# Designs tried in a protein design chat: VH-VL binders against q95uq1. Part 9

Target 1, 197 residues: q95uq1
Amino acid sequence: MSDNHEEESNVPAYVPGKHVSVDQLKQQDAEDEALKRYKESLLGTGVHAPKDDPRKLVIKEMKIQIEGRPDTIYPLDTKELIKEMKTKPFVLKESCHYKITLTFNIQHDIVSGLKQTNTVYRKGIKVSTEKHMLGSFAPQALAHSVTNPRHGWEEAPSGMLARGSYTAKVVFTDDDNEEHLSVEYAFSIKSDWKSDD
Below, E stands for the ipSAE of ESMFold2; O stands for the ipSAE of OpenDDE; V2 stands for 0.75 times the mean of E and O plus 0.25 times the DockQ between their complexes.

## First folded at step 1 (VH-VL)

Design Sc3 (framework fv_sonavibart; at its last look DockQ between E and O 0.03; V2 from the best seeds 0.00; counts 0 for: pae E 15.6 > 2, off the site)
Fold by ESMFold2-Fast, scan of step 1:
Structure Sc3 (fold): chain C 197 residues (1-197), chain A 126 residues (1-126), chain B 103 residues (1-103)
Amino acid sequence: as target 1 above (197 residues)
Amino acid sequence: QVQLQQSGPGLVKPSQTLSLTCAISGDSVSSYSAAWNWIRQSPSRGLEWLGRTYYESKWYNDYAESVKSRITINPDTSKNQFSLQLNSVTPEDTAVYYCARGEEYYDSSGYDFDYWGQGTMVTVSS
Amino acid sequence: DIQMTQSPSSLSASVGDRVTITCRTSQDISSYLNWYQQKPGKAPKLLIYAASSLQSGVPSRFSGSGSGTDFTLTISSLQPEDFATYYCQQSETFGQGTKVEIK
């Protein structure tokens, strides 16, 4: 067998980080135009970000949805909750269908081209890096929501090499390469669910 | 109850192909959670994992970077055994060669080496 | 390309001694570390998996501890049959070994 077979047999599980399709990019262009109009509206109404909070991106929560299983929700509004996330891993059964939703607010100004870079580690070794374009977002009272994958479900990997414990680091940046937030989290891929999962 | 029994040549000339076989009893070479490994040991390099084969829905191989251009590990389900072929051997390939079962006791990805063959001393000399 | 370093490379001990052997990794490997015992002329034998789990049939005087980058194998009261070389292992990578010799 070839080098490709060796790479395939050692491919670890990953959290959703798929490439953006052409259709998704076209939708993001439409959203960018809507966000320009919203920013102008916001300035006209006198709605403003808190003066004592300099953050442009505030993640409210991360929700892990698994088909046929209860949702797992991580509140992330404070730096203490973000630090704790790595100690509270979620579990994916091999081949299960899952998706992850981020709920967040944008403050102070429009964030153009918000993207996430998700790096996954197994046993301390970097096993994947996925970049995912989220879009452009304006300040508004209601939180924004982005689900990965945007359509349907992601399938967890299966097999001996895929099962195990993982850690991951996700970094949020924008078109100006400004880093807004970095979060570390953990998950496991298992052959079956525990009774309390 | 699981036993691994090795066979193969003790002396190989440089540039030739080394061929070793590991016969399995008490388990199946196609058992889902088990991987079948070749590991060698020399004074200069210590213990070196060379590669493995295992079955899930199909057969897979993983090979160490240092040997991957020269190595083939093949299962034989009819004889319940697996083999090592190492091409173009040099004196640096002189070592005791072990076969070993890799099991997944905890999220180890099949690297818990719980049963080993007796070892075969291979000398590469002209 | 994780580097693993065992300390010491060798030690001399007497029956009844408490022996500790350490393994340090260049990267955080959580608890994915195994310990093996090898006697002269024999294949290695799995003692401990997942840093601290004792393999079936292994005497309780053997214990493992640690997580992340620092790991320890302890023999609480050395017996004559324990004089051997001990190896830590993370996936495909083995440490260089620690030889436990009679004083």
Scores: ipSAE 0.006, ipTM 0.520, lowest interface PAE 10.0, mean pLDDT 83
Fold by OpenDDE, look of step 2:
Structure Sc3 (fold): chain C 197 residues (1-197), chain A 126 residues (1-126), chain B 103 residues (1-103)
Amino acid sequence: as target 1 above (197 residues)
Amino acid sequence: QVQLQQSGPGLVKPSQTLSLTCAISGDSVSSYSAAWNWIRQSPSRGLEWLGRTYYESKWYNDYAESVKSRITINPDTSKNQFSLQLNSVTPEDTAVYYCARGEEYYDSSGYDFDYWGQGTMVTVSS
Amino acid sequence: DIQMTQSPSSLSASVGDRVTITCRTSQDISSYLNWYQQKPGKAPKLLIYAASSLQSGVPSRFSGSGSGTDFTLTISSLQPEDFATYYCQQSETFGQGTKVEIK
């Protein structure tokens, strides 16, 4: 049974040097002038973006953290690495606790209302969709990191029906529904860690 | 949408090598979720699985015992395709050959074949 | 090696008929059985996977049931396009097929 599970989580917006709630940012976005001022205040003269790269969001890394196990890290600095990620599946033991950390740079402007949509497929059939509202992010010298879930761990499914191979598509969109990134990855749910590749 | 397109000769002489290619679109030959198979069909032997190639951090091959000594399945990542070579063919190797995508969708207990090539009739004759 | 036996080998039916095909395995395979449809000159098409799961795009008149060693494919109301040969499959092994012909 393909249970379409949609879960939406909100994480506080990350702003360099100032913590602003997503709600506060949304309110600021509603006021064009205030938003411009805010953007100007955040886009201080010190953060340079490559002139030849029009992207506002540049993914750098995806990290799979599993309780009691070493981290799996996917460098995503190049298009080739992004494409290759699907060929390097990670393994989740059933009922294990895991979380995913995304590392990315913001360039040129504030990305408002960044949302991550994760869709998981089995045999090409959609089995789940998770939506995470990550918040608004400004350009800064250091890359941003977002972990899902923000608190605690996600539990991997268990049972015979859960075990198997999966593919997933992750899409990053903003408040304007602009797609900033789309990546695919693969993983397996196993009964034990012996099948680790 | 995944599509498999087969190519290769339909006539092979006895003792020669049967060679077929399967081009993949809509998926990658190195996709973790897929195994790439060759299956043949004849009136005498029915549907017969011959072997597969798949990538799980490295390349693997599984072959049917009936053809293991004569068969080679190779992926080509540069062209996103995989091939079949069957050596020392005899008239018994006359069949329609199919490439197919397979997936192990349960914990090491089951394969299905969800996408197939169009098939290639191969006749072994002098 | 697992042996698979389909029954019947062939049957004649009319449009609108309920058709049932069985597949028996020599060993317990749990629910890891698949069904395919094949028309002349075409490749097999996956209909049912995991004994009872309908493949995407397959009409709901097709259903699968069973577990262990006995499995059934059912066509609730046979349509003109359903005249074909049907195969059960487990792992690398296929049944001998059941030909559904027009009566």
Scores: ipSAE 0.008, ipTM 0.553, lowest interface PAE 8.4, mean pLDDT 86
Fold by ESMFold2, look of step 2:
Structure Sc3 (fold): chain C 197 residues (1-197), chain A 126 residues (1-126), chain B 103 residues (1-103)
Amino acid sequence: as target 1 above (197 residues)
Amino acid sequence: QVQLQQSGPGLVKPSQTLSLTCAISGDSVSSYSAAWNWIRQSPSRGLEWLGRTYYESKWYNDYAESVKSRITINPDTSKNQFSLQLNSVTPEDTAVYYCARGEEYYDSSGYDFDYWGQGTMVTVSS
Amino acid sequence: DIQMTQSPSSLSASVGDRVTITCRTSQDISSYLNWYQQKPGKAPKLLIYAASSLQSGVPSRFSGSGSGTDFTLTISSLQPEDFATYYCQQSETFGQGTKVEIK
């Protein structure tokens, strides 16, 4: 019988932190301070979360990669940047191909069975939920990254019913259902690339 | 902690099938972020990648050209294992065989191999 | 098919020495080059990925550098446990190895 339980994805656990090439980091050297801090955390330069921070998972960045366009990068390494994210929507052209990468550090202790849940809303109504099992993560200086999808691209929806403004929430939970991260963000689906610069 | 444990016979007769199994603990054979590889090492050929299996919405296999007519790699999700079958072996297939976990670079430009099984010495002789 | 050539094929060194091993590729591979250590009777162990990133648990005396076609593994102060054979790898191809022996 039909129910509204969200089925777990059969996608294998994702272990972030290995999928950034040094050459791509070099091409980003001229970018802002947040990207510099991202590169430093990936290269093990000694940038760490404060000792008194109780969080086991500390988000650093959300990056939206769009095929054939410059990346959109949100630095998220302060609570103010995380709060601001929902007020700075990114744009997807209908039918475009995109990927989303989240970069984070693990501190203090291992996080077992980490699961990423991404829920998308339109006008307050849930329109999709995706779950990705990320696996277990130990503390380390170098940040971890997760990219969805791992292979190929996602395609943005198209048509009059798909165009509009969306809000979304990404949540990280562990095997004990402890919430380690909650980030609200926003995006729009439009017929062309307006204001994406 | 990811660990790979190999099993299978160390002696195989020419023209027979070499069959090895790699048991996984601390990870799943269907893990999104991993690919499951077989690599062999011999004095004459050095380290030689043979093939992999991995899950991304469905199962994929990649095989080295040198063996692709003879090789099969299968996952077993119920036992959390993956296997190697190499048909029609000759003495030139004598090597230490390793299973290895690999992770793909995000732009699909290659793999590393971050966890390895203990190795199985396989001798092909009469 | 990308050819990979390590140099030297072998070297002798003493504890405390700085050791440098080179890997050259026939084509530009950006920074997708990995380094491994192998001791006799053991599986290879990943040391460096993406040319310069240390794998978890690897001592900081190991470092990697390079991009394009020329890559270097450096051990800043050789320790007794570092006598081994070292391999570079990209994608599905391994170098022929560099054996580091005690003098």
Scores: ipSAE 0.000, ipTM 0.454, lowest interface PAE 15.6, mean pLDDT 80
ESMFold2 (binder alone), look of step 2: mean pLDDT 91; pTM 0.944

Design Sc4 (framework fv_sonavibart)
Fold by ESMFold2-Fast, scan of step 1:
Structure Sc4 (fold): chain C 197 residues (1-197), chain A 126 residues (1-126), chain B 103 residues (1-103)
Amino acid sequence: as target 1 above (197 residues)
Amino acid sequence: QVQLQQSGPGLVKPSQTLSLTCAISGDSVSSYSAAWNWIRQSPSRGLEWLGRTYYESKWYNDYAESVKSRITINPDTSKNQFSLQLNSVTPEDTAVYYCARDTYEVSGDYTYFDYWGQGTMVTVSS
Amino acid sequence: DIQMTQSPSSLSASVGDRVTITCRTSQDISSYLNWYQQKPGKAPKLLIYAASSLQSGVPSRFSGSGSGTDFTLTISSLQPEDFATYYCQQSETFGQGTKVEIK
């Protein structure tokens, strides 16, 4: 059962002049230590990136998985494919169960705290902003795979007001606020599936 | 350090609702890098995961199929805790109940239960 | 869903012994396997995550190895405090446990 509010994340980074408790500082240090050890374990299996490709994040594909329907796969390995995605909308039926899986490689160095910010628009008006923590990833030969929601399924909206065409922009950033990639895409919410959807 | 402290009654009659609470210190129940789980242990079923709640721009709940129709896991951000409600209990629900943190900040590919509550022994008998 | 089988169900050992516990999965899980130690009346404690990564504060005599479907937990020189039940776990599934008892 999801009964959760959809709210914009407005948690700021640490602001000078605001107290941070000793316990909170100790928790931050403990998590930093765990992340450091994880990074050290991954570097031992590292894979060398192509010298002419400066990207740290290379998304191979985005897969839209809908319960009971064939997967829709968008290859995103090139700038041309990323631009093209916006012209190939996918369809969600009202109340369908879906999830989105990203398959990607990390190059050159570990990316810490990779997160995505997905903003959805209808008729130029922002209707939602969702942020998802993807995690920390190291260079390795096997592609990484992350699904959103991380567990289970997300349910598509329903009702007359929810039906229609949408555009979205997803931005990938890390703990250092480096922007790795921005992708625009489109989708629609419909009352039923068409044979060509 | 992260610490989980459980509270709730240990004795429940058949057909009643079991309610347990897990108070969190050293982390936020709405931390985007963590999920908050309930796991029980009995001689007949061993360690059995029951469900989790976690925050990713909105709250999500996942439940084990065996209990899905009877279980609710709720976060309380104001008290920094989360609760388990299990309806229509039977003697088969007799177990030690644990809350536990599952984290993915360290690795996006991978989860593990790094901190556990002390456990609550729950007996369902008339 | 993935089935987890631990072997043996129990073993008897002496202080100083090398102890090996095995966990087998019904399908390839790469390295996404964890090991826990549980003493009577206590909650499980994380020992090893991602098949081979030692949790902070865990003695170096504990080590994990394996990938795919076959995993092992090794205690290189068993100490008195190591007599406990050990569990493997991946995602929402736990093994049935291996009890390490004094010989």
Scores: ipSAE 0.006, ipTM 0.573, lowest interface PAE 9.4, mean pLDDT 82

Design Tb (framework fv_tixagevimab)
Fold by ESMFold2-Fast, scan of step 1:
Parts: C-alpha cells; structure tokens; sequence
Structure Tb (fold): chain C 197 residues (1-197), chain A 117 residues (1-117), chain B 109 residues (1-109)
C-alpha cells in the first residue's frame, strides 16, 4: 500500500547559533563523548569545512529519548556508522512515550529547506511515509539540533498487530531536491523492555 | 531466584477443560508479558498466546482463539491458561514463559496434560 | 506466518567435534529476530541465542549464532557431553505469532 504524504510542521528558515547543550544529554558515556566534542567545537573557532570532506550535511548523532528510561545514542558521523545503523535496532515498548533528536553540522554552504522523508516497512511492505520540514541551516562550529516531536512526546503503537520488527529508511533532501543523506535503520515494538540478567 | 512454577500433571477426558497455573517469583510480575507454549511428545513447540499481567490484555494464536482463555491474579503473581473442548491431540506438555523483547528468557518446568478416553 | 525448517533432523557426533545446525525461514525474518533454544529430555527449553548472534546470559562461548534474512546457523565449536540435546530455532520478527522449527537432535555417535 501507498500512503499519502503529510507535512505536519514548519520550521523557521534560519536558526543561527543554536547549540548542543551538555545539559541536554542524559546517558553518561554519550554525555562524556558529546561534551568532549562540544568543547573541541567551541575551542576550534571558525566554520571552515575540511577540504577532504565534501558533505554538506554531517549527522553527528541520533538520540532516542524514552520517558522514564536512559537515552540511546547512535553516532552517525562516518559512512561506516551509517551503514551499520540497521544492524543495531532499538526497542520501543507498546505505548511508550519517545522522541528523536538529530545533532548535525552543515558544511560548505547554507542548506535551505532541509527536510526528512521517513518510510517504515514491515515484512518488506511499506506501512507509512512521513515528511518533516527541519528548516534552513548555515555552517557553524557548534552543531544544530532538531527534535521530533518539537513538544511533548510521540506515543508508540500498541496491540498485537503493532508488535513486531520494522525497518525504516530516512532520506534528507533540500529545496533544490538535492539528496544529502540516506540512512536505513531498524526498530521493534515489543511487549516489554530488556530484563536484568 | 527468578522462577516460574507450574501446577502438577492433569489427566482429562475428551470434551472437558483443563486449567494450568504458573506462579512467578523473583521479579515484578506486572512488568513482563507471559506466554503459553505447548509441545506434544516428539513434536515442535507451538505458541498458544500471551497475557499482559498489568492490564489483563491477551492475545491468542488463531488455532486456539475459541478454546483458550489466559488470565492472571496479580495478588498471587500467577498466570492461568484454560483450554476447553479437549481432544486427544491436545495431549502435550504446556509451558509458561516470560517475554523479553519477544524471545523467552525464563520458562516454567512444564505441565503434562493427558487427554484420554 | 513464517515457517522455520531445521536441518539436519539428526546430527550424530562425538564429544570434541564441531556441530553446525541450520534454520531456514520461508520468508525473511525482520531484523534477524531469531532465537535458539536447547532442550534436554524432560526439561523446559533453555535460551541460548537471541537476535541471531547474541549469546544469552550464562551460555558458554562455544555456542555461537550467525546468519541473516532466511538462513541462520547455530554452531557449537567443541561438543561437551552436556551439549547432546535437541535444538530449536524460533522467529519473533513476525508478530503476532511466534513460530518454531521442528528441531535438530544432536546425539552421540
């Protein structure tokens, strides 16, 4: 089945100076590493992209926040990490409240109208497609951050038919229809979280 | 420390019902779904259904939908599986098992149910 | 539903030998959500492997799982006397039902 695309949110055209805050991190290991990278970004002033890195969009990490649970962080700043994303599925408990935050850098030039198209599959069959406008972003030393949903929480589905394994593909494009990045990932909707050993 | 203890063996006549219990201990009973699985002698494991002990919500395999009822008693941390209209082919060992990401990490010792005329 | 077929039906080996057990799915198992269980006569199944390749707590490192999609393997690198048992694979990628293979018996030669 095809699904009609629905754009549900607008983002302001340009968000200069929005930074990743150490106070926004929840996991200790991820917070320590992000703090180190954040400090390096602050100390290394300037917005000059490496000459050997042609990427305009560099996703540093994807953070999955679940109400009442520790954050899960996936570093995605290399092609190897992006390729391996689908081998490291995350779990959502039925009806849990969650949100996903992307931390990223823009290099070389302003990206206008950055949007994501997320398509979810079950047993190889497309079950949903959602488009979200992220906004317009300029090169800057500190990473940009976008959370979906913007306010509150998204609720995971519940019930027998919702349980199971899913794969997803998210594609990042801009107003010029340039494809910046495609990431495949996996997740499952389960009856419960991982138990203690 | 963590364990699932099932009720003892049952011998039943065709057309009757059987109710098997599974008492959980060593963990928070309401935090994990409980499954029921059976195995006839020398045959594969066959999934019957699950219960969410917190809500009492259940789901059953289509084959058993009209004959099985899974319930729980939160005060005693016990799950129950009742199978009605018994036939000789229902002769099997019935297991309860704890759900962890939809694989089963702890199992009860099993309850032998024999249906014979 | 996904049908799991295990092979061989019986594997006759001596202690110290390597055992390789196959589990094939009738269609792709989402996210490689496949588990392996060991069952000894008169006992409940025991979880060995989940997620195709992750060893469960307390399981010796001689047990390993591999594979993806429709073709999965359980390997026991050096059989110990206590490893002679029946082994079952189970898929949990296709909710709402959970299906099991018919089993592979590992017996003493």
Amino acid sequence: as target 1 above (197 residues)
Amino acid sequence: QMQLVQSGPEVKKPGTSVKVSCKASGYTFTDYYMHWVRQARGQRLEWIGWINPDSGGTNYAQKFQERVTITRDMSTSTAYMELSSLRSEDTAVYYCARDLYDYFDYWGQGTMVTVSS
Amino acid sequence: EIVLTQSPGTLSLSPGERATLSCRASQSVSSDYLAWYQQKPGQAPRLLIYGASSRATGIPDRFSGSGSGTDFTLTISRLEPEDFAVYYCQQYGDSPEYTFGQGTKVEIK
Scores: ipSAE 0.000, ipTM 0.448, lowest interface PAE 15.8, mean pLDDT 80

Design Tb1 (framework fv_tixagevimab; at its last look DockQ between E and O 0.01; V2 from the best seeds 0.00; counts 0 for: pae E 17.4 > 2, off the site)
Fold by ESMFold2-Fast, scan of step 1:
Structure Tb1 (fold): chain C 197 residues (1-197), chain A 119 residues (1-119), chain B 109 residues (1-109)
Amino acid sequence: as target 1 above (197 residues)
Amino acid sequence: QMQLVQSGPEVKKPGTSVKVSCKASGYTFTDYYMHWVRQARGQRLEWIGWINPDSGGTNYAQKFQERVTITRDMSTSTAYMELSSLRSEDTAVYYCARDEYYDSYFDYWGQGTMVTVSS
Amino acid sequence: EIVLTQSPGTLSLSPGERATLSCRASQSVSSDYLAWYQQKPGQAPRLLIYGASSRATGIPDRFSGSGSGTDFTLTISRLEPEDFAVYYCQQYGDSPEYTFGQGTKVEIK
C-alpha cells in the first residue's frame, strides 16, 4: 500500500467563525467565561484523581467491532496491558467492515484538543498515517467513549498486495503538544476468517 | 521447481563497491518480496533490506541505508544488491531470500555469495 | 531494535534424545511474528517454523515451536543424525530490521 499524508481526519469539535470584531471579542470573553464555568462544573462533580497515579489519560479499553463478528476487546488500563498489546494481534478479513471504540478516563485536569496519530507499518515501511481529533475532555467518574469512524464503518483493504502482517503505533497528544500515551499494536489482513476450530 | 541462484564469489579492496545478483525461477517473480541478509563467519544473520519486485519499492536497515542499493530487472527475474564503501567488516556470505505477502519470514534462500574485503 | 538471545550456546546430545532450544526477546514480540531456521555448514538457512508454532512445508513433525511474548522455544523431540546443525530464531514483528538470534549449535556428543 502507498504512504498516506499526515493530515488530520475531520475535526469533530465546533470551531467559531474566524473573523474578529469588537462584538466577537466580547463573545470570546463570554465563551472563555463559559468554558471556565463548564470546567468548574465538571471538576465539582468529579472524583479526585488517585494521588499515586500521575496519568492524565487512562485508557480503559479498546474495542474492535467487525460487522457480523464478535467484538474484540483489549483492556489497556495498566502499563503492563499496554506493553502486551503488540503480542495479541487482531485479524481483519479483506473488505470487512469495522470500527474501533476507545474508552478512557481523564485525570487531574481538563485535556483540550485530545488527538491521536496512528501510523501503520508493513515490513518497516510506513503505509499510512491518520490523525483523528477526539475532542476536549474533563475529569469525571464515568468513562468517555469515542468511536472511529463516527458514522458507519471503515472498509479493510483487499487484494494480494494488501494482505499481510502490519504493526502500528498510536500516539495521543493535545493542543499543547503534550504526549499522554503511546501504544504499539499489530494486526493482519487475510483472505478469510479462521474457522471455529 | 522454485530456485534462487546467486552470482559467484567476490574479492574486493576497501573503499570499492560490490554488486551481487539473485536470479529467481519456478515462481512469479513479482508476487514475492525479495530480501537480502548477510552472515559473517561464525556470527548471526543480519538483515540488509528488501525490494518489492513489482513496484521497485525498497526498504533498508538503518545500518546500511547510506551504502546499499537494491534493484531488480523484471525481464530476467533478477534482483541485485549493491554495497558501496566496503570495509573489512563487510566480509560475509550474502544471501537473497524470498518472503510471501502474508509474513516476513523467508521460505526460500539463494545459495549465498561470499564477499571478501581485504587490502 | 529487539535483541534476540538464544540459549544454550551449544547443546551436546546423542541421536534419539530431545533438544530444547530457547530464544528470548529484549521486548515483547507478537507470538505470530517469530521464525526458526536450521543452518548446516556451507549451506543457506532452512525455514523450520514461522508464527512461533507453525511448521513450514516439508518439515518433519519432530520439530515444534512454542512460546509468546518474550520467551520462545524450539523443540526437536527425537534427534536424527541430520538434525545436528546451528539453529537461529528471527523476529519479524514491529521491528523493521527483522533481527536474528546469535544461534544455538546442536552437536553430536
Scores: ipSAE 0.000, ipTM 0.450, lowest interface PAE 15.3, mean pLDDT 81
Fold by ESMFold2, look of step 2:
Structure Tb1 (fold): chain C 197 residues (1-197), chain A 119 residues (1-119), chain B 109 residues (1-109)
Amino acid sequence: as target 1 above (197 residues)
Amino acid sequence: QMQLVQSGPEVKKPGTSVKVSCKASGYTFTDYYMHWVRQARGQRLEWIGWINPDSGGTNYAQKFQERVTITRDMSTSTAYMELSSLRSEDTAVYYCARDEYYDSYFDYWGQGTMVTVSS
Amino acid sequence: EIVLTQSPGTLSLSPGERATLSCRASQSVSSDYLAWYQQKPGQAPRLLIYGASSRATGIPDRFSGSGSGTDFTLTISRLEPEDFAVYYCQQYGDSPEYTFGQGTKVEIK
């Protein structure tokens, strides 16, 4: 895993009534252009996070924890891995206890009031929708992680009608209802799973 | 390019131990379980155990529980299988194999390591 | 423990013929938990089929799998010269130990 985000600089609020001369604008433009050229000159010096990725939220991993069994981990580091996720379903034994952890980076700016909305479908028919408030997250090099449920375990449904293949879509929005990420995934509910014993 | 490269052949005496290595490259080592499977000449494949390279957690087949230790080195992306108290019946080719998303079907295999137990 | 029994032990066929390989489990196995492998002499096994019927990446469509419960089948619709090998089935979820069948050798007549 690598850290690819640095703390963003803040500027003070604009002071009303302060005039800006043509000379001040030229100096500001020159400094911005010099900084841009300096950043461009560093592109070949080593591996580091590019500053031209506009995303505020970058997902890294989805982990499914099942009580008494090994974890299932999906790396989501690339657009290809995200798009392929629903073709690689995970399995839940009916009535099992599980939780899901999502790992992501925040870059560029603070994301306030991040909310996760998870919608589950069976053959295109909506079965449930759940919303989880995740909180506010600042940019940093280390990833953030969120586990649902926050307390205890979720229990998978049981019975012949509950068994089968499901698709799901998880969407991340902020306090302004701006969408930052959408991931489609899949799972199956079965009467049994592989033995680790 | 994804590869699992195992250590070379071993000749051992009964009662000793053997340690086989499996170096992974071309994928994130900690994202997939690593399994060990052996095959005596002309015999079926036999599952030995797995390791979660991220946590270091292991699970062993009951037949090997008392004699096998599976470990890994995260800094070199290498898994190890050590089998102790060797018997002539342990003569086999030993494979490491990567599973798919913690399911124990194996999409990539090492080349195999011949272990011969002979007095 | 689930015991997998493959039949026949040896299948002698010519290129172009259809091969049908059977794997029977001692107890029910979910179709999502059965895989098939090909192994040539001196080589590691190669995954062909997982989940009883899903082809692994890069496996030609002449290989197909079917079955559920206790009875599973691997079919090679038209044998190519490179298909003469030993084939193993494997269960991976219905017992404390993951088990393989004893193999079916497909050899040239």
Scores: ipSAE 0.000, ipTM 0.422, lowest interface PAE 17.4, mean pLDDT 79
Fold by OpenDDE, look of step 2:
Formats: structure tokens, sequence, C-alpha cells
Structure Tb1 (fold): chain C 197 residues (1-197), chain A 119 residues (1-119), chain B 109 residues (1-109)
């Protein structure tokens, strides 16, 4: 009688918190000095959101880290750079270990329940979809950075069928299903690090 | 022996539709993408789109996204290409061509189907 | 869209001579996704080379492919009478679309 203890992974149900504006939070915390200090420590006195940029999430950089290799960095400060990124694929050697770090600013308000959806395509066919719950982010002086995977490395696929060119789309959505950002990038899986250049 | 056999020539009027068939034999139909490529007289080859015969998934060139439909019948190992709103510029030989899922070259071709669009 | 430009447009040679055909891409193409085809009048294209340098099954040794990045070459070391045809390069790069060159006609001098 093998008691298959189904460990119910009690993943706590993410209860979307009430969308409280930074201003509302500031008003509510006026009575709690400790909370005020905490907020001041998080928000810094000088985080001015650009008046002419209504975006809440502004991507700054995508960094590809490969174990034993130099980092590949895509600056994403402009729309043109974002569009250009997909024309500059990075290379992954089969079975290499890699991770991707996205750097972004939050402006104007807290973005709650930020989720990253990464979809990979080959020859126009969806081959994988990964969803990452990133959490909630407030405006701060320093850009936020999110690395996937959070711990360790991702292993690049291997084998003859894995080799080739891929495109990917990354979409950032909040708990209200508002899309804040969509970026596309490209990469190749190769048997070696030799560029075809 | 692997073979792709296409339907016969078509003469169509502008604004109408044409449907060309491609019957595959000698291999497992669902293991390879089927592409459609056309060639006007004296012109370069132009890729139209592909179908995954297993899933029925398709991908079309942007130029044809609104006018082309590629389908398959797994029971008969036949792929179809339907092009609507025909124009004189659509006059060409249409080919089906086999490709592996992750390869990007066409190793087997149909004999071609001449489609003539004339008033 | 990646544009492939072939040169020359026409190559006039005699049997036994060497033919060198060029295919230039508007942007870098992975060598894995560059192919060459032969087409004779009234026939479908025939695959010659795939992956820039690999001969397809049944293709004679006189056909060879080379190149990387934006520049690719098809070489016919010794032209046979049956080799007089139009040759096309084809790519599938980072774009979801397949594109072909405009072709090079190899004709008898």
Amino acid sequence: as target 1 above (197 residues)
Amino acid sequence: QMQLVQSGPEVKKPGTSVKVSCKASGYTFTDYYMHWVRQARGQRLEWIGWINPDSGGTNYAQKFQERVTITRDMSTSTAYMELSSLRSEDTAVYYCARDEYYDSYFDYWGQGTMVTVSS
Amino acid sequence: EIVLTQSPGTLSLSPGERATLSCRASQSVSSDYLAWYQQKPGQAPRLLIYGASSRATGIPDRFSGSGSGTDFTLTISRLEPEDFAVYYCQQYGDSPEYTFGQGTKVEIK
C-alpha cells in the first residue's frame, strides 16, 4: 500500500492586490512614519517621471549571458533600437548555459503583477511559450533588472533538429492584462560558436 | 519513389479563384512541410507559403496573406493551394515543393501547374 | 526581406569550362539556410546544394557551393552539356519568408 503522498504544492494563489496609485499610497502612509521612511527609501526624493512619456514600463536593455562567453548586450533606449534587435541574432551553442536579463524603468505608477511571456518561433511556428511572474514594481531611481531563469542557467537545446534560426517575442503584461511592452529578438542555435560571418 | 503530382493547367478570369492540388507519394506525407512556390515566365521563383501536413498549420508570405489558403487532406496525402482575387500578374507556373520541418530547402518538386489569368 | 542578387545575369561558356556563379544577400544569411537550384526549360527546379556547401543526393561532384555571410558561390568545375540551365540561389534566414535570387543563365558559347 504505497501511500502516494501527492505533495499538494500549495502555490499560494496570487491575489491581485488593489491597484493603489503611488499617490494614494503616499497619502495612506502619511500616518505611518515607518512606512513613509520605507517608501522614501524605495522611491527616493527625486524620481521624476518624464512628463512627455506616458509609458509605465520602459525597457532599457536586454543582456544575454552565456556561461564561459562574453555577454551580448542590446541597448533598447529607442524604438529604433528595439526594432533593430530582431535583425541582430545572438548565437547559442548547443547545450550551452545561458540566461537573459531585462533591464527596465517603471514610471508614473506601480506596475502590479508584471508577467513576462516569452514565445519562441521557428519558421513561423510556435515552438515554446514560457511565462514568468515577475512581481510588482514601483518607480525608482535605479532601473529594475529581471533575469530568467532567476536561479541557475537555461540549457540550450541540442541535436540536429535544434540547430537553426529562431525568433522570439517577449510581452510584458500586468495583472489587469494591460500590455506594457512587446519586443522581438532573434537567435541561432549552432553546433559551435563560429559565426557565419 | 518520392513524387509530387500536381493538378492540370488552369485558365481563369480576373477576380476569380483557383485551387491547385499536389498529391504526394513515396514518403510519409505528414513528416514534411509542403510549400507552394510560383514562377512567372522569365521571372524569379516566388515563395507563397507552407503547410504543416500534420497539424494543418500554415505560414504565408506577406504578399499573399489575404488571398491565399493552403490546406491538406491527410487521407489522400494531398496539399491544396487556393488563390483568390486573381489578377493578370498571378499568371505563373505554380509548384508544390517538399521541405523538412527544420530544413530550408526544397528537395522534391511537383511538375508545376500553369495558371493563366486572362480577361 | 532578404534580397538575393545573383551575378552574372548570363554566363556564356563552353563545355569543359569552369562556371562560377555568385549570390549576394542584402543581409547576412546563415550558411545552413542557403541553397542552390538548377532549372531547365519547362521543368521544375532541382536542388543542387543545401547548407551553402552540401550536395544534394544524386548531384555530381562537379557542383560545389561555398560562402558565408552575404556572399555565396556555386561552382561547376567542368561544364557538361546538361549543365546549361538557369541557376537560382535561395535562402531562409531570420525572416519567416523564403526568397530566391533572380537567377543566372548558363548558356553555351
Scores: ipSAE 0.014, ipTM 0.554, lowest interface PAE 9.1, mean pLDDT 86
ESMFold2 (binder alone), look of step 2: mean pLDDT 91; pTM 0.934

